# Ledger of designs, part 1: VHH binders against Protein LURP-one-related 7

Every score and structure here is a prediction.

Target 1, 182 residues: Protein LURP-one-related 7, of Arabidopsis thaliana (Mouse-ear cress) (q8gwl2)
Amino acid sequence: MADSETPYHPDPEDLRRIPVDLFASKKLPGLSSGDLGFADSSEHLVFILRKSSSSLKSLLDSSGVPLFSISRLHNGVWELHKGDVEKRKDLVLTVKRTSKRFSKTESEVSFAGESSENLVIKGVPFQKSCTIYSQDSIVAQTSLMYKLRQIYVGRSKFRLTIFPGSIDHSLVVAMVAIFLQG
Unless a header shows other numbers, all headers, positions and changes below count from the first letter of the chain; antibody chains are not in Kabat numbers.
F, E and O are the ipSAE of ESMFold2-Fast, ESMFold2 and OpenDDE, as the mean of both directions, binder to target and target to binder. V2 is 0.75 times the mean of E and O plus 0.25 times the DockQ between their complexes.
[cut] marks letters that were taken out.
Atom coordinates printed by the task and the answers are left out, and those that the model quotes come from them; centres of patches stay.

## First folded at step 4 (VHH)

Design g02 (from d02 with S31I; framework vhh_7sr4_2)
Fold by ESMFold2-Fast, scan of step 4:
Formats: structure tokens, C-alpha cells, sequence
Structure g02 (fold): chain B 182 residues (1-182), chain A 119 residues (1-119)
């Protein structure tokens, strides 16, 4: 076994201990209409979130190849499966909303496999605010990018900061997408 | 469309060396884990070596110390350097791509390249 015992595995890049910023927007260069893109600090598209319905999404790489399918079950639990919508493979994680008090929302992330510790996501989805916790440590955090983008309806631009660790960036993006979009 | 193209296979004498290459296209290569598997007729595919996007490697017990996997993200290519080849290494070698090895099945496979180590 070369990988950690959890579904995520440490890469040398994660051990560099430098935070990575991704910028989410529906109006990124190279993005198709309706998609939400995640770009690096040089505005290079890294991931694409494609919405098929209110209960079905896909996370794609920058070339448009599906990495994960994201689906909401009848009980309200979200499941992340490897692969595309039509040919889903392994269950990777589940996200369940555990609390909603006014605008404040909490969700729990459970990785496939009993030995993995759960993550907690806390925030205010309509403000594009969320923080992902592993125990007392921060895995990732979002914030609204700029005040002029905080308009009444129809604009979505926020920053996602991923802190050094062993959780794959695509899984962080998927968790954020599930939490912020419901 | 995702495409993996193996090259560098061929006939070699015992104790010889061979370098396999796998040229990848149609996906964002740098974020995928890449692997080499081999298969002999009538048997399942066996792991030869794999390498994560970050460069962490794993080897099958039978090849450890003799084979080296490496990748070049600027060329979208993964390599397998095969040294001290044995007749038992005769197989079709397959390049595979898997997003971070987060599943039980590889996402994509090449068509394979034959390696024959003659007696």
C-alpha cells in the first residue's frame, strides 16, 4: 500500500504546506454557460461543476472529463461517487445536513470506510461562506470574493482556500459545491 | 476522448532492459494517478507499478528493485524502466489512468504493448 488508509492520500505537493486558492465563478474564461468553474490564481480553469438537475451534479476536470457524480437521495443525503452520472463506480463520501439555524448550516462528511474520521462543514451557504473542519483543524474555507459581486440575485463568485493536508483538492471542491448549492 | 497509447515493448534477452512509455491525451493528466499492469494469457491483470499525481510510487513485489516508474507532466507521459528482465516478465503491459486511486476500478486503460523475454 502506497496510499493512506483513508480515501484521500497524501501527495508531496500537500506536504509543501502552502495553501492553495481556487476562485469559483460562472463567468470564467473557457467555461460553458451554466457551469460553475474553479480556477487557480492565474485564472486557469482547474475544475468544472456541471448541474444536471437540483439533485444531480458532476465534477469534471478542466478538459471536461468526469471525476465524480454527485447525487441527492430521497432522505436528503448527498452521495459522491467516482465516475460519471451514467457509469458510477465507487462511493467516495456522503454529506448529510445535521443542523440549520436561520442562515447557519452544518453538514457532516462521512468517507467510505469505517476508519476514516468524519469532517464537519459549517457556514452560511447563501453568503458563499463555509469552513470544512477535520477535528479542530481547518481543511478549507470559502469567502465571498468582492463586495460588488454581492448583488441581489444571479451572481456567484467566491474564493476557496485549501489548507495543506492529505485531502484531495477535488474532494474539497465537491464538498463545497454540495454545501453551498444544497 | 481519453486516450492512452503504450510504446516501447518488444523482444529482449534475459538480463536485458526495456523502457515503456505511455502517452496520454484527452484529460488533465497532471491530476491523475498512473499505473502499469501486466497480463499473461488466462490470468488476471497484476499491478507492476503505479505513481500518484504527486510522485509517490508503489511496486509489485516481483518487480521491486528492478523496475522504476516515473512521469513527466509537461509531456503527459508515464514511463516504466525495466531492468534485469526475466522470462517471467513476459506479458502484455497495460497503461492505466485512475483519478487518485479513489476507486476499486481503473478509470481508463490503454490497448497494451507486448514484452517478450526470450529464453
Amino acid sequence: as target 1 above (182 residues)
Amino acid sequence: EVKLVESGGGLVQPGGSLRLSCAASGFTFSIYAMGWYRQTPGKQRDLVADITSGGRTKYGDSVKGRFTISRDNTKNTVYLQMNSLKPEDTAVYYCAADYRFLGSEYDYWGQGTQVTVSS
Scores: ipSAE 0.477, ipTM 0.749, lowest interface PAE 1.8, mean pLDDT 82

Design g04 (from d02 with S31F; framework vhh_7sr4_2)
Fold by ESMFold2-Fast, scan of step 4:
Structure g04 (fold): chain B 182 residues (1-182), chain A 119 residues (1-119)
Amino acid sequence: as target 1 above (182 residues)
Amino acid sequence: EVKLVESGGGLVQPGGSLRLSCAASGFTFSFYAMGWYRQTPGKQRDLVADITSGGRTKYGDSVKGRFTISRDNTKNTVYLQMNSLKPEDTAVYYCAADYRFLGSEYDYWGQGTQVTVSS
């Protein structure tokens, strides 16, 4: 009956056991003009996407510390590197558009290093629609939020739901940012 | 400012146990992978254990079955429970935070805490 599940258990509050919602908006306290912020359900800023140019972006933490640099190559492939543009470290992953149709876009994510399973991103970037797949399992999904009564003054945002799994949440945010904002 | 503060190190006899704690501040702890590394004089740091933001764990071969890594996101703390300690476990233990679990090196390091196993 029992499978080969490890006897080492994470804390009961382990994030892998529950979906995590992040809310993306350009209208969050602490953002600079043009920044896209990702906040948790308590409106606490977690990540900042900063655009330097159409081909160069940075993902920062809530304190403004660079986590990843995101760059578009001449062949259209996006690369994610650890750290700041000037202090760039190891290549983490690449994102390549494999299909672009008026009704649907697809991209493939390839991780650097050991042979890991490639991820597939599908959706409609203009509609903030994005689903990340690991084979047949969903890693994360975005949805455009309907405006609430309290945000009637033209403030809209989209939701990113990260499902229980093994991929670091900062990488999921970076992949979504590349797909939707690339 | 990112800060990692280790505690719980000390002197213990072979076969004993210790629990290391690492209190984190200056970043959203729950979204980062956390790890424990150890270093003996004149050698590179070796992976002891790590835990992703999602809770998946990995252990170095020499500590499997004896050590357990865990995290408490409400306390911004990562723990290393060390059981059945051996003299070869003597080292300085470092807490580390990584923005990606695929990296070979961590972005932020604590000052380290000494663990000595001897009698």
Scores: ipSAE 0.000, ipTM 0.262, lowest interface PAE 11.7, mean pLDDT 77

Design g06 (from d02 with S31Y A33T; framework vhh_7sr4_2)
Fold by ESMFold2-Fast, scan of step 4:
Structure g06 (fold): chain B 182 residues (1-182), chain A 119 residues (1-119)
Amino acid sequence: as target 1 above (182 residues)
Amino acid sequence: EVKLVESGGGLVQPGGSLRLSCAASGFTFSYYTMGWYRQTPGKQRDLVADITSGGRTKYGDSVKGRFTISRDNTKNTVYLQMNSLKPEDTAVYYCAADYRFLGSEYDYWGQGTQVTVSS
């Protein structure tokens, strides 16, 4: 069976019914210096993005437990592995930048295993603009929060909306983090 | 610190019922697939049941129709209701957590709880 042979395959039965908003900020309780946190609408931390170097990041759950390691192979190519940097497990997906025209960037997401369909990410990373597409459907989209403060004091704050679908929220957050290179 | 703590195991007669509970802490429970596996000495762990973050369930062939898995995200707890127990259900039952589906491999495991079905 093809599904049982794939090192990673999104659960086809995990179909979410409602959009979920996560809010990204560097100033949430429980964060270490330099961390980017993702909180739910009740301001509870859900995920933490931790930078180890310019080419190495980790996505952690709210308790600091590593879910994924994110590594840059070369300019415009990133790999997501299950686990932390030192205890990496299976390759989950690869993100490759396919085009860059002025401020606009496009990347393609390839899941480990041959049967998974590729996703496309389009946006303007420095503006925290990111939309993830599965063919013609939107998987997730970012939007800036607090426009005035983001213009004058920095652009680390944004909202991530995850639309109903079969892709796990942690993977969506990881893809967004890779695309924005935050 | 990730912790999965099982409870509810014990000794029951054939045809009896048990409800296992797994209390989870130290991670974002609602985002994880939760499962129950069982193991007898000298054998590999077998899937009993799992439940995704969205509530989809899967059962091992030997327990379908007798066991029910459920979760309570408010209490960070996953349950296994075991009905019509048979001697061959005797095993150590393990709670497992995985934030993505990888078949038989899970990220975190509990210490296990013994279920013995004997007359």
Scores: ipSAE 0.000, ipTM 0.265, lowest interface PAE 12.0, mean pLDDT 78

Design g07 (from d02 with S31Y D50A; framework vhh_7sr4_2)
Fold by ESMFold2-Fast, scan of step 4:
Structure g07 (fold): chain B 182 residues (1-182), chain A 119 residues (1-119)
Amino acid sequence: as target 1 above (182 residues)
Amino acid sequence: EVKLVESGGGLVQPGGSLRLSCAASGFTFSYYAMGWYRQTPGKQRDLVAAITSGGRTKYGDSVKGRFTISRDNTKNTVYLQMNSLKPEDTAVYYCAADYRFLGSEYDYWGQGTQVTVSS
């Protein structure tokens, strides 16, 4: 066995066998104007996506603490760094558009560190639809949905389903946010 | 506002015990790995013990078998039980928080608490 690759005591999240649904909306309790929130199936806020500019975003926890800063470089590549924008020393991953057509978009996710394993995201950003692949396995997927038929209010919501695996939910949320808004 | 507050430091004789506590606020504690570091004058901070969000632990070689790290997610607190204390354990002990151990640097640090082992 390759013991050096696997943590001696894996986190409980690595042992989950049930898909998790998160619901993205701008109309959740606890959000500031312009924020996009991600809530669990009990409507509890889990993550907040905050925009500082078109090229700079932050992913926060439910208490408003920055988890990641998200920045777009001049070459069009997005970078995810740990923590607040002022403390962005630890690069976590990069996201690059590999194919950009009106009805079909693809991006590649490259993790910083020892591994060369990349993820692929495919979908239609303006329809809030994407699927994240690890080789031939599905990591996560989104679909546009409405909880209530209140179309006169101009509601926009989508569901994110995260399949069982070892990738942290916050990283999946960040990748989805970058893909849909890049 | 993120805040880490250490307590439990003090003066103790060689062979004695102390229990350090670090009370955390302003972030979702259960998502964060927590650690204890120590620093003596003229030296850089060294890892004493760390615990992940899922309970996996790591210890510095000099403290293995004597110190135990634990956490209570309902109280947003991390603990360091220090047994069989030696004069070389004298240092300022710092509590630190890191989001799931994704980097080599900790995101947040406490102000530190002094531990002195002397007769």
Scores: ipSAE 0.209, ipTM 0.587, lowest interface PAE 4.2, mean pLDDT 81

Design g10 (from d02 with S31I L102I; framework vhh_7sr4_2)
Fold by ESMFold2-Fast, scan of step 4:
Structure g10 (fold): chain B 182 residues (1-182), chain A 119 residues (1-119)
Amino acid sequence: as target 1 above (182 residues)
Amino acid sequence: EVKLVESGGGLVQPGGSLRLSCAASGFTFSIYAMGWYRQTPGKQRDLVADITSGGRTKYGDSVKGRFTISRDNTKNTVYLQMNSLKPEDTAVYYCAADYRFIGSEYDYWGQGTQVTVSS
């Protein structure tokens, strides 16, 4: 029979034509206590961020299988490795904070193994504000949580919008997680 | 736990056909790329074919036009249809799974199934 399931994130070699929204929440089916889930607009879980410590996290698929380990070095640099925390393989990217002025933070993303241009992340982490830039283009953006000071009924959530481009959604999610948590 | 189990290997005469199957479990199969590699003694593993989560296929030069890779996401299975088999196709065939070909290595490998093409 034909494949009736649609893969959530696009093939890395295919062009993304439309923006994709993911919603981050701690209150999704399939999550363990403390997990942060990323779900599509139909509330289907796509990625799980699992925190082992303040310096060690994992990004998992919806079945709980590790995709990447995220670790902070003593010098404050974050590294993303393929695989689980115990079975780390390839270094994929690093994130280094380059500027902090009061609440505003800037970080630089460097990809391993390529002469690709670095990405820049700017925002205010405690407000869940984050924009990822490739030169003059926006790769992804979280919404500013303008309701942080207003009456908010229900679950705390933020939206991550990923714009058309070549960067895999899992890597964008990992970069956002590193920036907002680091 | 991720598990990949190959089946369908065996002995076949030149010009014959075989269909390999790889049953996958323990992960969200539909979002992973799947591949078939082969290895002969003393040589590195060579790409036979791979298929992305979106169904795009790639083949090694020596098998183009003879082999077809396909997947069935409802059965969590990837297949390799091998036609017009030649003695040089003799190898252990491995099923592999990778999350979207990020990084240099496949994430998971099966144990392999032997294919022997001889008279």
Scores: ipSAE 0.406, ipTM 0.712, lowest interface PAE 2.2, mean pLDDT 82

Design g11 (from d02 with S31Y Y99F; framework vhh_7sr4_2)
Fold by ESMFold2-Fast, scan of step 4:
Structure g11 (fold): chain B 182 residues (1-182), chain A 119 residues (1-119)
Amino acid sequence: as target 1 above (182 residues)
Amino acid sequence: EVKLVESGGGLVQPGGSLRLSCAASGFTFSYYAMGWYRQTPGKQRDLVADITSGGRTKYGDSVKGRFTISRDNTKNTVYLQMNSLKPEDTAVYYCAADFRFLGSEYDYWGQGTQVTVSS
C-alpha cells in the first residue's frame, strides 16, 4: 500500500517488450555456402553463423562483422569470446554439457566476471529443439518449421523465439548455435 | 567494417547549446547500445550518456538535466543534445557502440569531436 513513498516505475518501452522471432535457415539470400543465417519476420538477415571446423565457429552480424568466436576445448567445454578467431578478446561465457542421455541433452552456461547465476539449456539438438532457462524463466526456445497443408521434411530451417528479458539477442543466438551445432 | 563518425562539435559560448551526431555503419545498429564519452587531456574517458537498444538512458552526474541522448534506428544515428553548456564541458566527445555484455566496455569507438566552451 502507498504511504509516503512513490514506487519506482521502469521505462514503459521496457515493459511493452514483445517476444521476437528469428528464423534460422541455410537458404537465406546473402549467405555463403555452409553458413546458417538468422532472419527477422521480414526476411532481413540479422546474424550469420559461420563454421570453420567442427570445433571452431564465428557469429557475425548482417554486415559480416565478427561478433564472437566460438571454440570447443578438448574436454568438451565451449568458450565464447568477443571478436573474431584471429583477434580473440575477452571471454564472455562457457557452455558445458552436463547431461546426455540418448538423444536428450542438457548444458550449463556460465558467464565470465559474474558471481554465480548460470543458465540451463535443455533439448534434442538433432531435432533443432532447445529451451534456455534462467532459473524458472524461459529465455528462448527453438522449434522446427513445417508448412501447413504440405509435407515438408527439412532439417535446415527452424524458428527461434526470444522472450522479453535482459540478455542480448546476439548472446541468445550464440548459445543456441553452440547447443544445436555442438 | 564497423565505422562510427561523429559530427557537430565546435566552439560555443557559456550557456549555449550544441547537438552532436554519430553516424554508424557496418553492423545491425538497432540491436546495440550506444553511448557518448568525453575526455580531457591527461585524464581517463568519462561516461556522458548511454542508450540501450530499447531506449533506456543513463547519464553521468555532471550532465543530468542538461544533456539528452537519443537514437534514430532508421538513420543508424545516435545524438547528444547539449544545453546550458559550461566551460567544464570542454572535451573531446567520443561515440561508442556496446554489445551489453557482463563487465563489458564499449567495443567500437569513433575518432572523437572537439567541443570547446569559452567566451
Scores: ipSAE 0.000, ipTM 0.209, lowest interface PAE 14.0, mean pLDDT 77

Design g12 (from d02 with S31Y Y99W; framework vhh_7sr4_2)
Fold by ESMFold2-Fast, scan of step 4:
Structure g12 (fold): chain B 182 residues (1-182), chain A 119 residues (1-119)
Amino acid sequence: as target 1 above (182 residues)
Amino acid sequence: EVKLVESGGGLVQPGGSLRLSCAASGFTFSYYAMGWYRQTPGKQRDLVADITSGGRTKYGDSVKGRFTISRDNTKNTVYLQMNSLKPEDTAVYYCAADWRFLGSEYDYWGQGTQVTVSS
């Protein structure tokens, strides 16, 4: 029944993780031209989204090592695979748009394997806003960055907040990148 | 550039305890899932425990209730607390970064640390 195998923990604070903010911009130090970077609150580059075409992208770590390839199929479904486009491995997840009402878009995320639950992403891609849901719990959300009297810095800049949970941050970043292509 | 360094292995008697540490450098530790694997002579590596970037843990069936994995993002370190050690736990223990999602090209394995459970 219930999983009681982790009642003991050497560092209790690990059980009470706080949300993590990443800041996305095309104008971050250390980026190659055309790349979208994700940096932490100290401006350290963490992930790089590299675009090969409108239907093919790669997510890399800060050292330029490929984590995932992101591709759009002819039917409009997006697929995330392990590794780079040339060394693609197993399918990790698919993202399919389920509805669009004016500027509001909804997509469903299906993980490879029958035991995994689906996620839902809702938002307004043009405004760089989305929220990822798992069973009514929030996994992550994005918003455009503003300064002064809510005058935004630019449409290429947005904040991604990742809430504590079981989904790896690299997967959250990839899902956000896929959704905002809409 | 990227490096994982294990420590804390050694010789211990059955029923004893050890705490393994893995110090990471050259990548943004807090965003990676981390795991401990072990290998006995003549066998393939098997999963001991893993911990996601968000702190969720999973354990191999043989170690559930005895081992605890944890991480400290301020120190870029992942730990494995091993209690109630058995002779069957004798193996080289390896630290790995993001193994489940990144594929086999990732060179993010430590050199390993020997754990020997014997009288």
Scores: ipSAE 0.000, ipTM 0.223, lowest interface PAE 14.2, mean pLDDT 76

Design g14 (from d02 with S31Y F101W; framework vhh_7sr4_2)
Fold by ESMFold2-Fast, scan of step 4:
Structure g14 (fold): chain B 182 residues (1-182), chain A 119 residues (1-119)
Amino acid sequence: as target 1 above (182 residues)
Amino acid sequence: EVKLVESGGGLVQPGGSLRLSCAASGFTFSYYAMGWYRQTPGKQRDLVADITSGGRTKYGDSVKGRFTISRDNTKNTVYLQMNSLKPEDTAVYYCAADYRWLGSEYDYWGQGTQVTVSS
């Protein structure tokens, strides 16, 4: 007996071949109080940033499964580890602030493991301004959102654009979260 | 709650074909990598094929050129088209949601579907 399955029409989305926009907001369905959510262009929740303290955060998927723990070691230094805060596994990357001048901040990202190039993050964290660079290439950048029925800029809402590349979207979101809130 | 439900397994003669399907729910399917693994009794699960959120595919050496993985984000389904089946392909086939950076502790697995290739 054939025909138990509908015909498959392959429509592969290559999110690494085209820029992807995620929209950050604290007012998305499925969020707990204080959570920051990242949704796709169809308003589907993709990632949740959950704050335990000013120095401890978790990045979760839309179902609440912990992907990474984010911890502040000391002034201007953050580490990203696999898993939840109590089930921390391997170090993934370290973010170190290298410069701060007139509210402009620069940080360097060092990956744990071999053959990974360092990244640079530049911007103004309190303005939700952030650009991640791999040498001369832009990995991702943030921009503030506006309200359609009244033109204004809301600082609690921003867009994250991830450009085509080899870096996993969850890592990009984690790096942005570290830079903007550290 | 993440759920992965496999279908399409069965008995087939050598040289035959099967198409496996995995229906996914409980996560944002289009943003996650999906994979097919297989396990024979007494051995660990081995990668058959995976497909990233961006559509990039990877295959185990024993299945390259014979198997094709694909996905349909409108149906939240991943497929494995298996051609030129060999007796060595006999295994339970598992669908997985692949959380690459977290390892096996955070992977989600389906219940498995049996594929038997024999004359």
Scores: ipSAE 0.000, ipTM 0.199, lowest interface PAE 13.2, mean pLDDT 77

Design g15 (from d02 with S31Y G103P; framework vhh_7sr4_2)
Fold by ESMFold2-Fast, scan of step 4:
Structure g15 (fold): chain B 182 residues (1-182), chain A 119 residues (1-119)
Amino acid sequence: as target 1 above (182 residues)
Amino acid sequence: EVKLVESGGGLVQPGGSLRLSCAASGFTFSYYAMGWYRQTPGKQRDLVADITSGGRTKYGDSVKGRFTISRDNTKNTVYLQMNSLKPEDTAVYYCAADYRFLPSEYDYWGQGTQVTVSS
């Protein structure tokens, strides 16, 4: 493929210097009742969050294929496993609430099988407010969506901005879902 | 149904080149990490190269500088450009797809394509 006459194409890593927006809504086409969908800026469904119970959820791709199972343990810790509930694979990460004062919540993300640094999630889940930190850098942040034509805030809609970095978008979506929906 | 279909394998002389392709279907390709592994008779599968959804690449030590992994999200295809091929590169090459945190644990595998480097 690549030779001296082939036009240079920028490394795909350079494209990660641009933040990616995903838009969360329960009213996207193709969703089942109770599902929360995440669409890209072209309004294409990318991820589906499906609730089986208050302590059990699944993150699926747009085709309905399970990516992760999300479960709350007896001690209140959330675990993310690869695959669906019936075909769970390895533990990927855990999310533990480290503090809560009124509406303000903080959680710590620990990756399994790695000595990687923990992430911190801070926000106000009720307000769809969530910021994920890796040390002092921001990984992702949520904000409420406004319907300007209707002059009101969309209560069931929010934007997720994923900043350039090394963490897979599916894992960011799963962490946000655990923090805001748990 | 998730499918990964490899192509481009074959017989080539030492110093030659091959380009492997893996056509993916049944999942949201652009959000998966993709990888190439190879297996030699009597050995376990080894990482050749992988590429994240955002384009970050990783290579096995034996192929660095000779092989290049790339992806085309519009065509749902991942490629492996293999240059300066050596007899020790002879193996069955497998395409894999993963939302990996543990990079060795891929979710989906292709059937494999044979690469033989011999005069």
Scores: ipSAE 0.006, ipTM 0.324, lowest interface PAE 9.5, mean pLDDT 79

Design g17 (from d02 with S31Y K58Y; framework vhh_7sr4_2)
Fold by ESMFold2-Fast, scan of step 4:
Structure g17 (fold): chain B 182 residues (1-182), chain A 119 residues (1-119)
Amino acid sequence: as target 1 above (182 residues)
Amino acid sequence: EVKLVESGGGLVQPGGSLRLSCAASGFTFSYYAMGWYRQTPGKQRDLVADITSGGRTYYGDSVKGRFTISRDNTKNTVYLQMNSLKPEDTAVYYCAADYRFLGSEYDYWGQGTQVTVSS
């Protein structure tokens, strides 16, 4: 079903066997003004990033149901909590910038819980470029969809490739949104 | 309030061993990366070892293979096992909490414990 009334909760095992491309744009069907949407290869909206302020954002499913609240606390530190800002629950992860060398940025993702390994995000946020690493493996990578002169017009339009693995797609999207927009 | 209390320092001969402990209170210990730093008078604090909330460890080049960091989340304690001690290891050792999970712009520090390696 392409029905927006049904929350997007894909089976992790099936999706993680094949790399999945999501396409980020501000001009997707089903978006409100100012929203950044993430659509699948069939142009079906799957996630919505909604900005409440420069330091407060929400990641929603395609039906507008809040999945995570995203809050900036300090110099480059972001927290991801389950639920909406009004009904937020437990801390899921923290993203902190660990290095900046000119335009190149590195951030560390620290998960709540003792058995979780930290992830590293590296890239150039203004170019919509980032790669998420779990040790030596790539979790996800973004790139601009346009080249030449069109790259300057479509800075909000980029591709996110999620490689097969155990990390939930909504968490990958949230980490990318924090790194590129924060 | 966050409190970090170090213990286990002392005087030891070259080649000896010491085990440092850091008892933490006032925060959710399991969310924090924990580290050991050391400082000699007039110098900056150097990272000796750290351990993430998930148990991943890092060691400074000067101590790699000799020191082992570990944590016990049931006791809210981080440890530093120091083997094959050298005179160059003489310093005040500080416990630190890395506030990456709860968002702080600075690390929390203990008061330090003196380690002296001398014949």
Scores: ipSAE 0.000, ipTM 0.110, lowest interface PAE 17.9, mean pLDDT 75

Design g19 (from d02 with S30R S31Y; framework vhh_7sr4_2)
Fold by ESMFold2-Fast, scan of step 4:
Formats: structure tokens, sequence, C-alpha cells
Structure g19 (fold): chain B 182 residues (1-182), chain A 119 residues (1-119)
């Protein structure tokens, strides 16, 4: 019993139970050519995905500070490291493609230093379709944003919904970016 | 430019209270885990308290029940409310920001603020 704390505001636990939506687009203010940006529901840019080469990408915060470097390995495995491409530090997680049949792709995520509790990502990358699973729970999912009756459809826009859980939003965005890049 | 600026330190008598503040700028504060560490001369920095982007808190054994960490994402500020202060709490207190809440080291550090508990 916490008698030194008398909450007269909403419990923070209640706020953590609400899913968070991020909106991905290549046409957001503050982006450089080729960048993919992630904005919150208030239109504030939160993350930037930047391509350095065919096998190297960086995830940056809205101010351009590098958070993670993403590298493709020869065995078809992707690694996420802390920091910039040139000054990489700790390995954070590994994504390995486990199956690809027609347009359907599945990958496994292994966290560095963690037990064998892997995440599974399933979807159709070229359609921006992706669902991340933790055992029997959904961690996050993407959906393509377009108007069905328009002849011209903006295929560069999609919504990412992150469900309440223990995984940081930056890591979820990185996993989605790795999976959707094909 | 990433900056963490601590304030609120000072001299206080045993049993007193202090509230530390850490004003953050140059990154998307609401998505980072934030922490308070302390260091006494000749010793390594010890974790005092941390708070995730989702609001989960963790405290060092020596401060549980006396200290409370909180954050205000609108003001880009993390706080440490220190109650029932003891001479053993005398240290330089550092604010830290971690964009990845899985490691033992933080990416960004403030310059520190001195807390002295003495009569």
Amino acid sequence: as target 1 above (182 residues)
Amino acid sequence: EVKLVESGGGLVQPGGSLRLSCAASGFTFRYYAMGWYRQTPGKQRDLVADITSGGRTKYGDSVKGRFTISRDNTKNTVYLQMNSLKPEDTAVYYCAADYRFLGSEYDYWGQGTQVTVSS
C-alpha cells in the first residue's frame, strides 16, 4: 500500500493500455529525399528511416539523432545495432527470414542476451502488410492507407498500430522497417 | 544537440526532502527511458531510479519507499522526489536518457547536481 502517493490523476497503467498509432509516409515535413518518416496522430514526426546503402539503413529520432543501424548479412539475416552505421555499438536484435511463399513472408526476431522467446513477423512486405506476434499476443500491425475510390493511390502511406506491451516503440518501428524493406 | 540539465540539488538536513528536475532537449523525449544515477567519490555510478516511456518504474534497494521518479512528457522533464533523506544519500545525482531500455549504459548524461545531507 502506497500511502505516500495519493493519485488524483488517471492511473498511468490505464494510459499504457491504449494502442498507439504511427503514420508512415515519404511526404512529411523535415524529411530528406528517400527518407521514410513516422508521425504520431498529432502529426508530429517521431522517427526517420534513412537508407545509407542497399544493405545499410539507420533509424533516427525526429531531430536526426541516430538510434539504430540496420545491416543485412550474407546469410539473409538482418541485425539491429545501437548507434550510427559508422560507430555501431551493442547488438540489439536479429531478424531472420524463416519462410517466403509467393508474396507471403515470415521472419523471426531474436533479442540479444534474451532467452529463446522469439517474436514472429508475418505479412506481405510489398503491400505494407505486417503483424508482429509475441507467442499468442499481437505486438503491432500495419495497414495500407488509401482511398478505395481514387484512381491515384498513395502507396507510400501506411498506419502502424502498436499494442500495449513491454517492447519500446523504437524497436517495433525498427522491426517493421526491416520486414517491409523486402 | 542533445542536452540534459539537472536542477534542484542542495544542502538539506537529515529527514528533509528535495525534488530534482531534469530538463531534456534535442530528442523525442516521450519515447526514451529516463533514469537517475548517483555517484560518491571513489565509487561507480549507481542506479537510483528509472522510468520507461510507458511509465514503468524501478528503484535501487537503498531508496525504495523514500524516492519517487516521475515524468512530464509535455514539459520534456523527468523528476526525482526525495523524501526522508539520509547522510548516505549524499552524492552527485545524474540524469540519463536511454533510447533502448535493455542495456546497462545510457546514451545521454547530464552534468550532475550535488545533493548534500548534513546537519
Scores: ipSAE 0.000, ipTM 0.264, lowest interface PAE 12.2, mean pLDDT 78

